VHH binders against Phosphoribosylformylglycinamidine synthase subunit PurQ (purQ). Designs and how they scored, part 30

Target 1, 271 residues: Phosphoribosylformylglycinamidine synthase subunit PurQ (purQ), of Archaeoglobus fulgidus (o29008)
Amino acid sequence: MDREEIKVAVLRMEGTNCEDETVKAFRSLGVEAEAVHIKQFYSDMIRFEEQRSVFDYQCLVFPGGFSAGDYIRAGAIFSARVKSVLRKDIEEFIKMGYPILGICNGFQVLVELGALPGFDEDKPLAEKPEMALAMNDSSRFECRPTLLKKESEKCIFVKNLKKDVVMFPVAHAEGKVVFPSGKEDEYLERLTSNDQIVFRYVDEKGDYAGYPWNPNGSFYNIAGICNATHTVFGLMPHPERAFFGYQVGRREGYGDGYCIFRSVVDYLEKL
Key: E = the ipSAE of ESMFold2; O = the ipSAE of OpenDDE; V2 = 0.75 times the mean of E and O plus 0.25 times the DockQ between their complexes.

## First folded at step 18 (VHH)

Design x5 (from w2, 17 letters changed; framework vhh_8fcz_2; at its last look DockQ between E and O 0.08; V2 from the best seeds 0.00; counts 0 for: pae E 13.3 > 2, placed apart)
Fold by ESMFold2, look of step 18:
Structure x5 (fold): chain B 271 residues (1-271), chain A 121 residues (1-121)
Amino acid sequence: as target 1 above (271 residues)
Amino acid sequence: QVQLVESGGGLVQPGGSLRLSCAASGFTFSRYAMNWVRQPPGKGLEWVSGISGYGGRTYYADSVKGRFTIIRDNDKKMVYLQMTSLKTEDTAVYYCAKSRTYGHWTSFDYEGQGTQVTVSS
């Protein structure tokens, strides 16, 4: 599709604000992007001009950006509302092959929806969550840069990555990837066999390491995963905060996060 | 280029039925919401009905709910408006419109000439 036909919805439960880093990132790539309150998709009380359909968009983003004290409660509330009013729409959106990105709290939303790990392409939303993002092992809010090794060849969000290891910041208290007790090896095998592990935390030498390089204690150093069709992607680090060079200490140019957003646009242009 | 060709308008009596058709070309039809808008005599455009691209979710203005049905056929690149229980107030030129953003009918592309629907005794 032509780039001017691409429209991205960045979903919110709070009021909209033009300062959204995710909206700015997509707009700088020449696509239409807007923050959309979830009520705009379902509420009869919304003015017609403000009403939206999920299918008006070719990419959905569940962003991060809540205050530290609000992350777990807000994510659970957001997920419950999406389940109650948009479940069918989200299932169909995924089946159409359109990308969905969940960043930080947004990753938690995708987990709660059953969209990730998303093992079954015919049933893209599991009836019950199949994983969790638990409290960090440190019991602390972790706010730091992280180094991430690209692990997937098939995930559409990383096709434009030119580096083996990228840097995105984290800011969370509940980021520990956890699978059902006693099934960790089974789930790991399912994820690896279908190329669904997208990023893993590494140290500066590129080795898988513990704290502080794995800031939350995630199983297998997993920082981000995608679903069975490689089009729904969730990660705890914030690529939108590493998009422009100035966000990562450069006067001009781009940070490593640029390629995540560029990859989405490239995918949609060829879809 | 985008082309939308409306047809099926005509003269009907109150209480009658009519089916409008819209043939679409020049864009990836299934990826866009499609809408019917109308312009009553001497008035501005009024949104009537919309239907999403892949999901087929339908929306209606209050004035036509229960009387009009919007239908799309993605294989044939067609959208229809089945109108029943027509009223004199439904008299208008009806336009088929595409939109990137569902619900923003004032930003629709209007490539067709429209089709006249006249409801009178």
Scores: ipSAE 0.000, ipTM 0.247, lowest interface PAE 13.3, mean pLDDT 83
Fold by OpenDDE, look of step 18:
Structure x5 (fold): chain B 271 residues (1-271), chain A 121 residues (1-121)
Amino acid sequence: as target 1 above (271 residues)
Amino acid sequence: QVQLVESGGGLVQPGGSLRLSCAASGFTFSRYAMNWVRQPPGKGLEWVSGISGYGGRTYYADSVKGRFTIIRDNDKKMVYLQMTSLKTEDTAVYYCAKSRTYGHWTSFDYEGQGTQVTVSS
């Protein structure tokens, strides 16, 4: 499809505060993008011209910034809202091959929705969450740049990423990837066999290391994963905050986050 | 002026087959994904199937996957829905819908009167 015909929805609700940067990133690539409140999908109080459908778009993004409202667990409230009104639509959306991106809290939401690790292609949303993003081992809000090694060759979001190691900032308190107790090896095998690990935390040498290079203590240093079809991607670091050069201390050009967004656009152009 | 005219509906027994047709005009047909949506009695609109602009990709709702086939003819500006193994729950008014921005079904871009499909023993 033509780039000008691509439309991206950055989903928002009360408490969301990171949607603007993501919208700007996509728009800069020449695609249409807008922040869409979840109420626009179901509320009768919304004007007709403001009503939206999931199928109005070719890409959905769950951005960060929901943490203020998620006092129970990260992503739980937004996930519950989404499940109540959009579950079937999102399932169909995924089956159609349309990409979904979850950033930070968005990753948490995707986990709570059962979209990740998303081992079952026929059931894009598991009935119950199958993994967790738990409190950081430091028990602190981690806010710092991180170095991520690209691991996946199949994930559509990293197809244009040529660099082996990229820098994305993190800003979260609950970013620790945790798999079900006793199933860590099984999950790792499944993820690796299907090339679903997308990013892992590394040090300045590109080696896998612990804190602070792994800021949250994630299992296997996992920073991001995709589902079995490689079209749903969640990561804790913020590529949208490393999209423009000026965001990463460069005078010109783009940051490492550019390739994430460009990759999804290129994918859609070929879809 | 965008025009979409559906036809091919009717009464059929469970397990039967129907082929729906949609004639499109008023826009560059190949530049838009086309969709079939349906409205069962007493229910809201439901997305059924979609096909990309040049027919390279097809999509189906879980409820019809394996039973329905969507096809398009860009030369004739036609979209078809071959329905097989019809069930009573497939009873609905079926509409052809043009995607707004190359997406699949939108709530705003179906113009036709629809065609009634009734599956009953």
Scores: ipSAE 0.006, ipTM 0.303, lowest interface PAE 9.9, mean pLDDT 89
ESMFold2 (binder alone), look of step 18: mean pLDDT 84; pTM 0.876

## First folded at step 20 (VHH)

Design y1 (from a1 with L34M M60A; framework vhh_gocatamig_d2; at its last look DockQ between E and O 0.72; V2 from the best seeds 0.00; counts 0 for: pae O 7.1 > 2, unsure alone 63.3 < 65)
Fold by OpenDDE, look of step 20:
Structure y1 (fold): chain B 271 residues (1-271), chain A 121 residues (1-121)
Amino acid sequence: as target 1 above (271 residues)
Amino acid sequence: EVQLVESGGGLVQPGGSLTLSCAASGFTFSRYYMAWYRQAPGKKRELVAGITSGGRTVYADSVKGRFTISRDNAKNSVYLQMNSLRAEDTAVYYCAAHTRYPSWGYSMDVWGQGTLVTVSS
């Protein structure tokens, strides 16, 4: 697929307001990208030319930032709405091998959708969430740069990442990766055996460390994971805020987040 | 050259069927929303049916259950299968291509020349 043929949808709903950087990132790579309100997929009140289908796109992104309804549980309202209108389409989308990215709140949405950890290839969306992103151990909104060690060789989102440790900023109150009580070892084994752990928090020496290097207290310092097919990826840090050099204190060039988006484009070009 | 060319129009009896075809050239077909419009004498042009690049369809209430829009991206073509035709379906039918990416800085509408469909006993 040519880059000019690739379309990316950054999904939004009421209250979502952090999609611009993600759209800009993809556009800078020469692909089409737009913020798409969920109502554009189902509402009859939308003008025809504004109506969308999941299959109009080759990549979906659940962006970071605040979405309305997160007062109950992060990502819960968005996920419920998505499930109600797009569940089958998203399942098919995943089965087709098209990539889905969840950033921060988007990771929370993917978890609530049952897309992550996504152990079952035949059922991309679990009936119920199988993991959680809980309140940070600090009970604080954490906003800081984080260092992430690349763990996965199969995840399509990091295929172009050559650097071992990258810097992505975090901005969240509920980013603690938690697995079902008593099943932590089982889940860890499953994730590890299938190379689904994508990023882990590390310190400046590249070692696994606790707070503040692990800002949320995530199990096993997990910052991001992908599903069994390695095409759905969720992470709490914000690669879109580390895409351009100027975002990370450089005058030119790209930040470490560049590789995430470029990997998606490269994957789609070969798909 | 960007172009849409309709075909398949003609005279048909009430209750009859007709299939319209539209061939697109000069643009990336798969990126566009495709639609059929019609304009009867003395009336405004109205949407008959539309289809997104991914295959989502929309129909005017007056043609729901009778008309089917489909597209073949490999052939750069869109079709309108019209069944159970009525006298009120008489009109010039236009094929159109629409794309809306204002934030990307791109928007375009392409129209065909039209094909006449006459439903008469």
Scores: ipSAE 0.015, ipTM 0.360, lowest interface PAE 7.1, mean pLDDT 90
Fold by ESMFold2, look of step 20:
Structure y1 (fold): chain B 271 residues (1-271), chain A 121 residues (1-121)
Amino acid sequence: as target 1 above (271 residues)
Amino acid sequence: EVQLVESGGGLVQPGGSLTLSCAASGFTFSRYYMAWYRQAPGKKRELVAGITSGGRTVYADSVKGRFTISRDNAKNSVYLQMNSLRAEDTAVYYCAAHTRYPSWGYSMDVWGQGTLVTVSS
């Protein structure tokens, strides 16, 4: 499709302005992007001009960064609302090959929806969650830079990524990737055999290491995964906070997060 | 230059049907939400039906179940199928295009000139 026809929705429950980092990232790449309150997808009490359809868009983003005062409660409410009003639309959206990105809380939403690990291409939303993002081993809110090794060649979100190791910041209390007890080896084999592990936490030498390099204690140092079609991607670190150079201490240019967003645009232009 | 041209209006008996058409030019039709409005003598212009770029529809309560809005992006056209027409449906019907991105600080609306629908015995 032509880049001018690409539209991105960044979903929110709170009021949103167009200064959101994810919206700015996509707009800087020349695509239309907007923050969309979830009620705009289902409420009949809104003026027609403000009503939206999931199918108005070619990419959906479930962001992190709810209000600090309502972080935990808002995340649970958001996940429940997405399940109740958008599940069928999202299932069709995935089947059409359109990308979905879940960042931090948004990764949790994709897990709760059954979209990740997303092993079944024909039923992209599992009936029950197949993994969880548990409380950090530290029992603390972790807010720090992290180093991430790229592990996937097929994930559409990393096709434009030239570096082996990138830096994205984290900010979460519940980021520990866990799989069902007794099925860890099975799930790891399924994920690795289909190239679904996208990022793993590493130290400054590029080696897999424990705390503080793995800030939450995630199984296998997993920081992000994608589904079986490589088009639905969830991660705990924030690439949108490492997109512009100024966000990472550079006077100009881009940070490591640029290629995540550029890869989406490139994918959609070929779709 | 953006333009909307309505057609298909006319005289019809109660219980009858009409199909209104609206041809659009001068803008990227697939990006716009399209709507039909109507205005009867002495009344305010009111929304009759709307359709988003992705196909979500809305209808005024007075026309639900009787009218159907649709669009054909390949033909840059929007349609209003009007069934079971009543005398109170008599009005000038206007096609309108609305941007769905008012976050730019203002919106651009395009209106057609209207087509008259008269429902009489």
Scores: ipSAE 0.017, ipTM 0.545, lowest interface PAE 7.0, mean pLDDT 86
ESMFold2 (binder alone), look of step 20: mean pLDDT 80; pTM 0.819

Design y2 (from y1 with R100K S103R S107D; framework vhh_gocatamig_d2; at its last look DockQ between E and O 0.50; V2 from the best seeds 0.00; counts 0 for: pae E 9.8 > 2)
Fold by OpenDDE, look of step 20:
Structure y2 (fold): chain B 271 residues (1-271), chain A 121 residues (1-121)
Amino acid sequence: as target 1 above (271 residues)
Amino acid sequence: EVQLVESGGGLVQPGGSLTLSCAASGFTFSRYYMAWYRQAPGKKRELVAGITSGGRTVYADSVKGRFTISRDNAKNSVYLQMNSLRAEDTAVYYCAAHTKYPRWGYDMDVWGQGTLVTVSS
């Protein structure tokens, strides 16, 4: 696919306010990208020219920064709404090999959708969540730069990432990766055997460490994972806030987040 | 040159069927909404059916269940299958391409010359 033909949808709903950076990131790469309200996919009240289909796009992004009243569980409301109207389309979208990215709250949404850890290739969305992003061990909102070690060689989102350790900022209260009680070792084995762990928190030496290097207390220091087909990726840190050099205190060039988005574009060009 | 060319219009009896075709050229077809409009004598032009690049469809209430819009991006074509035609369906049918992606820097309306459909006994 030609780069100019690639369209990216950054999904939003009421309360979402962090989509602009992601849109800007993709546009800077020469692809089309827009923030799309979920209503545009199903509402009859939307004008024809504003109506959208999931299949109008080649990449979907669930961004961070939406808090539409997730009082019970982060990402639950957005997930429920998406699932009610777009479940089949998203499943087909995944089966087609099109990439889906979840950032922070978006990772939470993907988990609630059953898209992650996504062990079943034939059923991209599980009937119920199979993991959780729980409250940080610190019981507070964590906002800081984090260092992430690249772990996966198969995840399409990191194919162009050459650095071993990257810096992405976190901003969340519920970013602790937890697996079902008693199944932690099983899940770890499955994730590892299929190369689904994408990023792990590390310290300045590149070693796996606890708080504050692991800001949320995630199991096995997991910061991001992908599904079995390696085309759905969720992470708690914000690569879109580390895309441009100026975002990370550089005068020019790009930040470490650049490679995440460029990898998506390169993947789609070859798809 | 950006162009839409309709074909398939003609005379048909009530209850009959007709398929309209529209061939697009001069623009990236897959980026655009495609639609069929019609205009009867003395009436305003009205939307008949539309289809997104991904295949989502919309129909006027008057043609729901009778008309089907489809597209073939590989052929840069959009079609309107019209079944159970009625006298009130008589009109000039226009093919149109729309893009309303202002954030992407695209905003264009392209219209064909129209094809006459006459439903009469």
Scores: ipSAE 0.019, ipTM 0.385, lowest interface PAE 5.6, mean pLDDT 90
Fold by ESMFold2, look of step 20:
Parts: sequence; C-alpha cells; structure tokens
Structure y2 (fold): chain B 271 residues (1-271), chain A 121 residues (1-121)
Amino acid sequence: as target 1 above (271 residues)
Amino acid sequence: EVQLVESGGGLVQPGGSLTLSCAASGFTFSRYYMAWYRQAPGKKRELVAGITSGGRTVYADSVKGRFTISRDNAKNSVYLQMNSLRAEDTAVYYCAAHTKYPRWGYDMDVWGQGTLVTVSS
C-alpha cells in the first residue's frame, strides 16, 4: 500500500503515558499516527469526528502504562476492555495480516488477550492466556539499558534491523516471561521451530546471562516474541525510547529502535 | 484543494425518498471521515449521519432507520439515502469532511455549499 494510506493507532486507556513517543516515531517516518483512546472504538458518547474503527488503521500499538501503582494489573485491565469490545475486530485485523505491537504493558495486554504466544494462525486469540509476564525475580522495578540479541528472521518488526545485538531500555516491575509449569520445553520447541522468539537478553559479550543482563529472570532470556504469522510482536524493552539518537546520547541520527518502526512501514508498503 | 459538491436535493412529499450525493475532488478520498449535516431556517446546524474512513457509521436519533450513509471511494463520493421523509427533515443538507489528525476536540473542517431538501405536500 502507499505510505500515504498507512495509519497507525497507538492505543490508550486512561493513565497510559508512553503512546506519545511511539506516535512521534511513526510520524518521523512520514506515516500518519495518532493516539486513540480505546473508548473511541465503542462509545456512543463520543463526538462523531472522534469515533474510530479498528479498520481505520493498518497497525495497532499497545504502549506502556503509567507509573508504579497503575503498572500492577494495568495490562489485565486494558486487556479485559479490549476483549469486551474489540475481540472480533482484533481477530479480523490479525487475519488480514496487519501488524500489532505491544511494548512493556502492551506486551502484557497481548499476553492476556491470548494474542501471544499466538501459536494458531486460524485462531489468533487463544481462549485463555497461554503465558504470563510475572513479577521480576528481583522484586524490584527495573529501569536500565538492556542488550538484546535478534533471534528471528521472519518477524516483520526486525526485517530492517542491521545489528544482531541492540540496546533498548527497560522500565518495569512485571516483565518475567513464564510458560505453564511442565510445558516449558514444549512451548520453547513450538516458538523456536516457527521463528517466534524475536529478542533474548544478552550481556556485553553477546552471551545469555542472568541478572542484571536478564533483568527480570525471563525463561530462556526471552525479551520479546511474535505470533505464528510473525505480525503480532510483544517485547518488554522500549524501542520507542531508543528511536532518535538524542534518546541514546547522540546529537543526531537514530538509535537501535529506529529499525523496529522502519520495518513496520516497509512491511505495510509491500502489503 | 479539497472541495465537496452536494447534489440530489429537491421537493418531495412526506413519506417519499431522496438520495443525496456529495462529490469530492483533489484528494485521496479514502482517508477522510465524511458526514452529512443539515440546517433548517432559524435552527442550529446538526449532524445527520457520518462515516469513518474504515466504515463505522453514526446517525442522529431523529433519522435512525430512515437514512443510510454510504461511500464509494473509487468515485470519491459519499451518499445519503433518505427514506420515509418528514416535514421536519426540511433543511439545507451539507456534506462535510474531517481532514485533520483526529483529536478529542477536532471539528469538521471542509464543507460543501449545501443542497436544499424540502418535504411538503
């Protein structure tokens, strides 16, 4: 599709604070992007010009949430609202091949929605969540740079990634990837066989390491995964906070997060 | 520049039907929210029906079930099918577009010149 036809919704529910950085990232790439409150998709009490359809957009982003208190269960609350009013639309959106990105709390939303790990192309939203993002092993809010090794060739969000190891910051208390007890090996095999593990935490040498390099204790050092169609992607680190060079200590140019957003635009232009 | 030109208005008896058309020019029509508004003499302009770029529709309570908004992006046109017309529907009908990045407070910003619909015996 032509770039001028691409429109990105960065979804919000009262209290979210990360959507502006994501909007700016897409807009700097010449794509229409806006923050959209979830109620704009369903409320009759919204002015007509503010009403929206999920299908007004070609990419949806679930951004991070507000500070510490709201962070707890924020993903579950957001997910419950999405399920109650948008479930069918999100299923159709995914089946059409349109990308969905979940960042931090947004990753939690996608997990709770059943969109990730997303093993089934024909039923993109599982009936019940198939994984969780649990409390960090440290029991602390982790706010630090992280190094991430790219593990997927098929995920559309990493096609423009020019480095094997990138740096995105984290800021979360509940980022530990866990799978159902006793099914860890099964899930790992399914994810790896279909190229669904997108990023894993590494140390400065590129080796898989524990805390603080794996800041939350995630199973298999998983920092981000995508679904079976490689178009729904969730990660705990914040690529939108590493998009512009100034966010990572450079006077000009881009940070490693640029390629995540560039990849979405390139994918949609070919779609 | 974006222009909107309405047509299809006229005199019709109560219970009758009309189809209003609005032709847009100069623009990638599929990106715009489109709406029909109306204004009767001495009254404020009011929303009649609207349609988003993705096809979600809204209707004023007074016209629900009688009016249908639709769009044809290939022809850069939006339509209002008006059935079961009443004297209260007498007004100048305006086609409008919302071309700005949507925010909570944004209003329609491109307007047609209007087409008169008169419902009387």
Scores: ipSAE 0.010, ipTM 0.419, lowest interface PAE 9.8, mean pLDDT 84
ESMFold2 (binder alone), look of step 20: mean pLDDT 81; pTM 0.828

Design y3 (from y1 with H98R S103D W104Y; framework vhh_gocatamig_d2; at its last look DockQ between E and O 0.58; V2 from the best seeds 0.00; counts 0 for: pae O 6.6 > 2, unsure alone 64.9 < 65)
Fold by OpenDDE, look of step 20:
Structure y3 (fold): chain B 271 residues (1-271), chain A 121 residues (1-121)
Amino acid sequence: as target 1 above (271 residues)
Amino acid sequence: EVQLVESGGGLVQPGGSLTLSCAASGFTFSRYYMAWYRQAPGKKRELVAGITSGGRTVYADSVKGRFTISRDNAKNSVYLQMNSLRAEDTAVYYCAARTRYPDYGYSMDVWGQGTLVTVSS
């Protein structure tokens, strides 16, 4: 489809306030993008002109900043709400091959929604979460630039990423990737065999290292993963905050996050 | 040139059926909301039915269960199937579109010329 025909929805709910950068990023690429409140998908109180359908869009983004009281389990409230009203639509959306991006809190939402690690292609949303993003090992809110090594060749979000290591900032308290106890090796094998690990934290040398290079203590230094079809992608770092050059201390050009969004657009143009 | 052209209006008996068509041109039809409005003599224009680009529909309470709005993106057309027509359905029916981005206001920005539907014995 033509780039100008592409529509992106950045999903929001009460308390969400970080969607602007993502919208701006996509718009800068020449696609249509808007922040959409979850109520616009189901509420009868919404005026017709503000009503939306999941299928009005070709890409969904769960952005960061969902901190509306979700401190017990990040992403749980929003995921529950989405699941209650949009489960079937999202499943169909994924099966259609349309991309879904989760950033920081959005990654948490995707996990709680059962979309990640998303091993079952026939059931894009698991009945129960199959992994978790736990409190950082530091027990602190981590806010810093991170270096991420690209690991996946199949994930559609990194198809245009040529750099081996990219810089995305993190800003979170619960970003530690954890798998079910006793199943870490199994999950690692499955993720690796299907090329679902997308980014891993590294140090300045490009080596896998612990804190602070791994800011949250994630298993296997995982910073982001995608589902089995490689069209749903969650990551803790913020590519939207590294999209424009000025966001990363450059006067001109783009940051490393540009490739994430451009990859989505290119994928959709060919879909 | 952005244009909407309605067709299908006419005289029909109470209880009868009629299908209105609206052909759109001059914009990317598949991206935008489409709607049918109607205006009876001496009354204000009112929403009859709407449909999102993804196919979600909305209806006025007065036409729920009787009217169906649909769209064919391949034909750049929106339709209004009207069943069980009543005298009070008599009006000029207008096709409308919201084509402006990023203006997500409540107003429609493109209108057809209208087609008259008369329900009478």
Scores: ipSAE 0.020, ipTM 0.360, lowest interface PAE 6.6, mean pLDDT 90
Fold by ESMFold2, look of step 20:
Structure y3 (fold): chain B 271 residues (1-271), chain A 121 residues (1-121)
Amino acid sequence: as target 1 above (271 residues)
Amino acid sequence: EVQLVESGGGLVQPGGSLTLSCAASGFTFSRYYMAWYRQAPGKKRELVAGITSGGRTVYADSVKGRFTISRDNAKNSVYLQMNSLRAEDTAVYYCAARTRYPDYGYSMDVWGQGTLVTVSS
């Protein structure tokens, strides 16, 4: 696909606030990107000039970034809206091989939709959620840098990533990855065998560690996973807040998040 | 040079049908939204039907159920099938290309010259 044909939708609803960073990241890589309110995909009250189809795009991003005071309620509303109006379109979009990225509450959306862990290539949206993002073990809103070890070779979002350990910040109250009780080892084996664990939290030495390095208490230190086709990726840390060097305290250049977005563009150019 | 050329207009009796065609050139047709507008004597141009690059359609209430917009990206063409025509449908019909990405330049908002549809006994 030619780069000028690539269009990215960064979905939003009232209260989302990270779409600008994500749009800017993709635009700096030379692709069309825009913030799209979910109503633009389904509401007849939207003027034609503002109406959209999911299939106008080759990549969808579910951003994070609600205010901490209303984070849980706003995220649940976002997930319910996506599930009720976009489920069929998203299922087809995934089957077409187009990438979907869920960041923070966007990861929560993908979980609620049944898109992650996404074990079945033929039925990419499970009928019911197969995992959850639970309250942090600290019972606090965690807002801090995190160090993440890359664990996947097949995930399209990390193909351009050259470092073993990257830094992305977190900002969430519910980020603890949990699997069905009694099935944790089974699900871990399924995820590991198909290269679906993408990032795990580590300490400064690169070792898997507890709090505060695993800021939410996620099972197996999982920070992000992808689906069976490696094209749907969800993570709690914010790569869009680590794209430009200035976002991470560097005078110039890029942060570690650059490679996530670059990898999407590279993938689509080959598609 | 970006260009839209309409054809298929003419004189039709009430209750009749016409198909309008719009041939596009000079831009990446599959990328942009396409629409049909019409302008009756003494009135403003109004949206009749629109179709996004992904195939989602919209219709004015006055034509819903009677008109169908479609596109053929291989032929760089947009069509308007008009059935059950009424005298009130008499107008010059215009093909238009629109984008919702203002950062990608004004040159992608193009209008055809129009094709006249007259519905009369």
Scores: ipSAE 0.119, ipTM 0.590, lowest interface PAE 6.0, mean pLDDT 86
ESMFold2 (binder alone), look of step 20: mean pLDDT 81; pTM 0.820

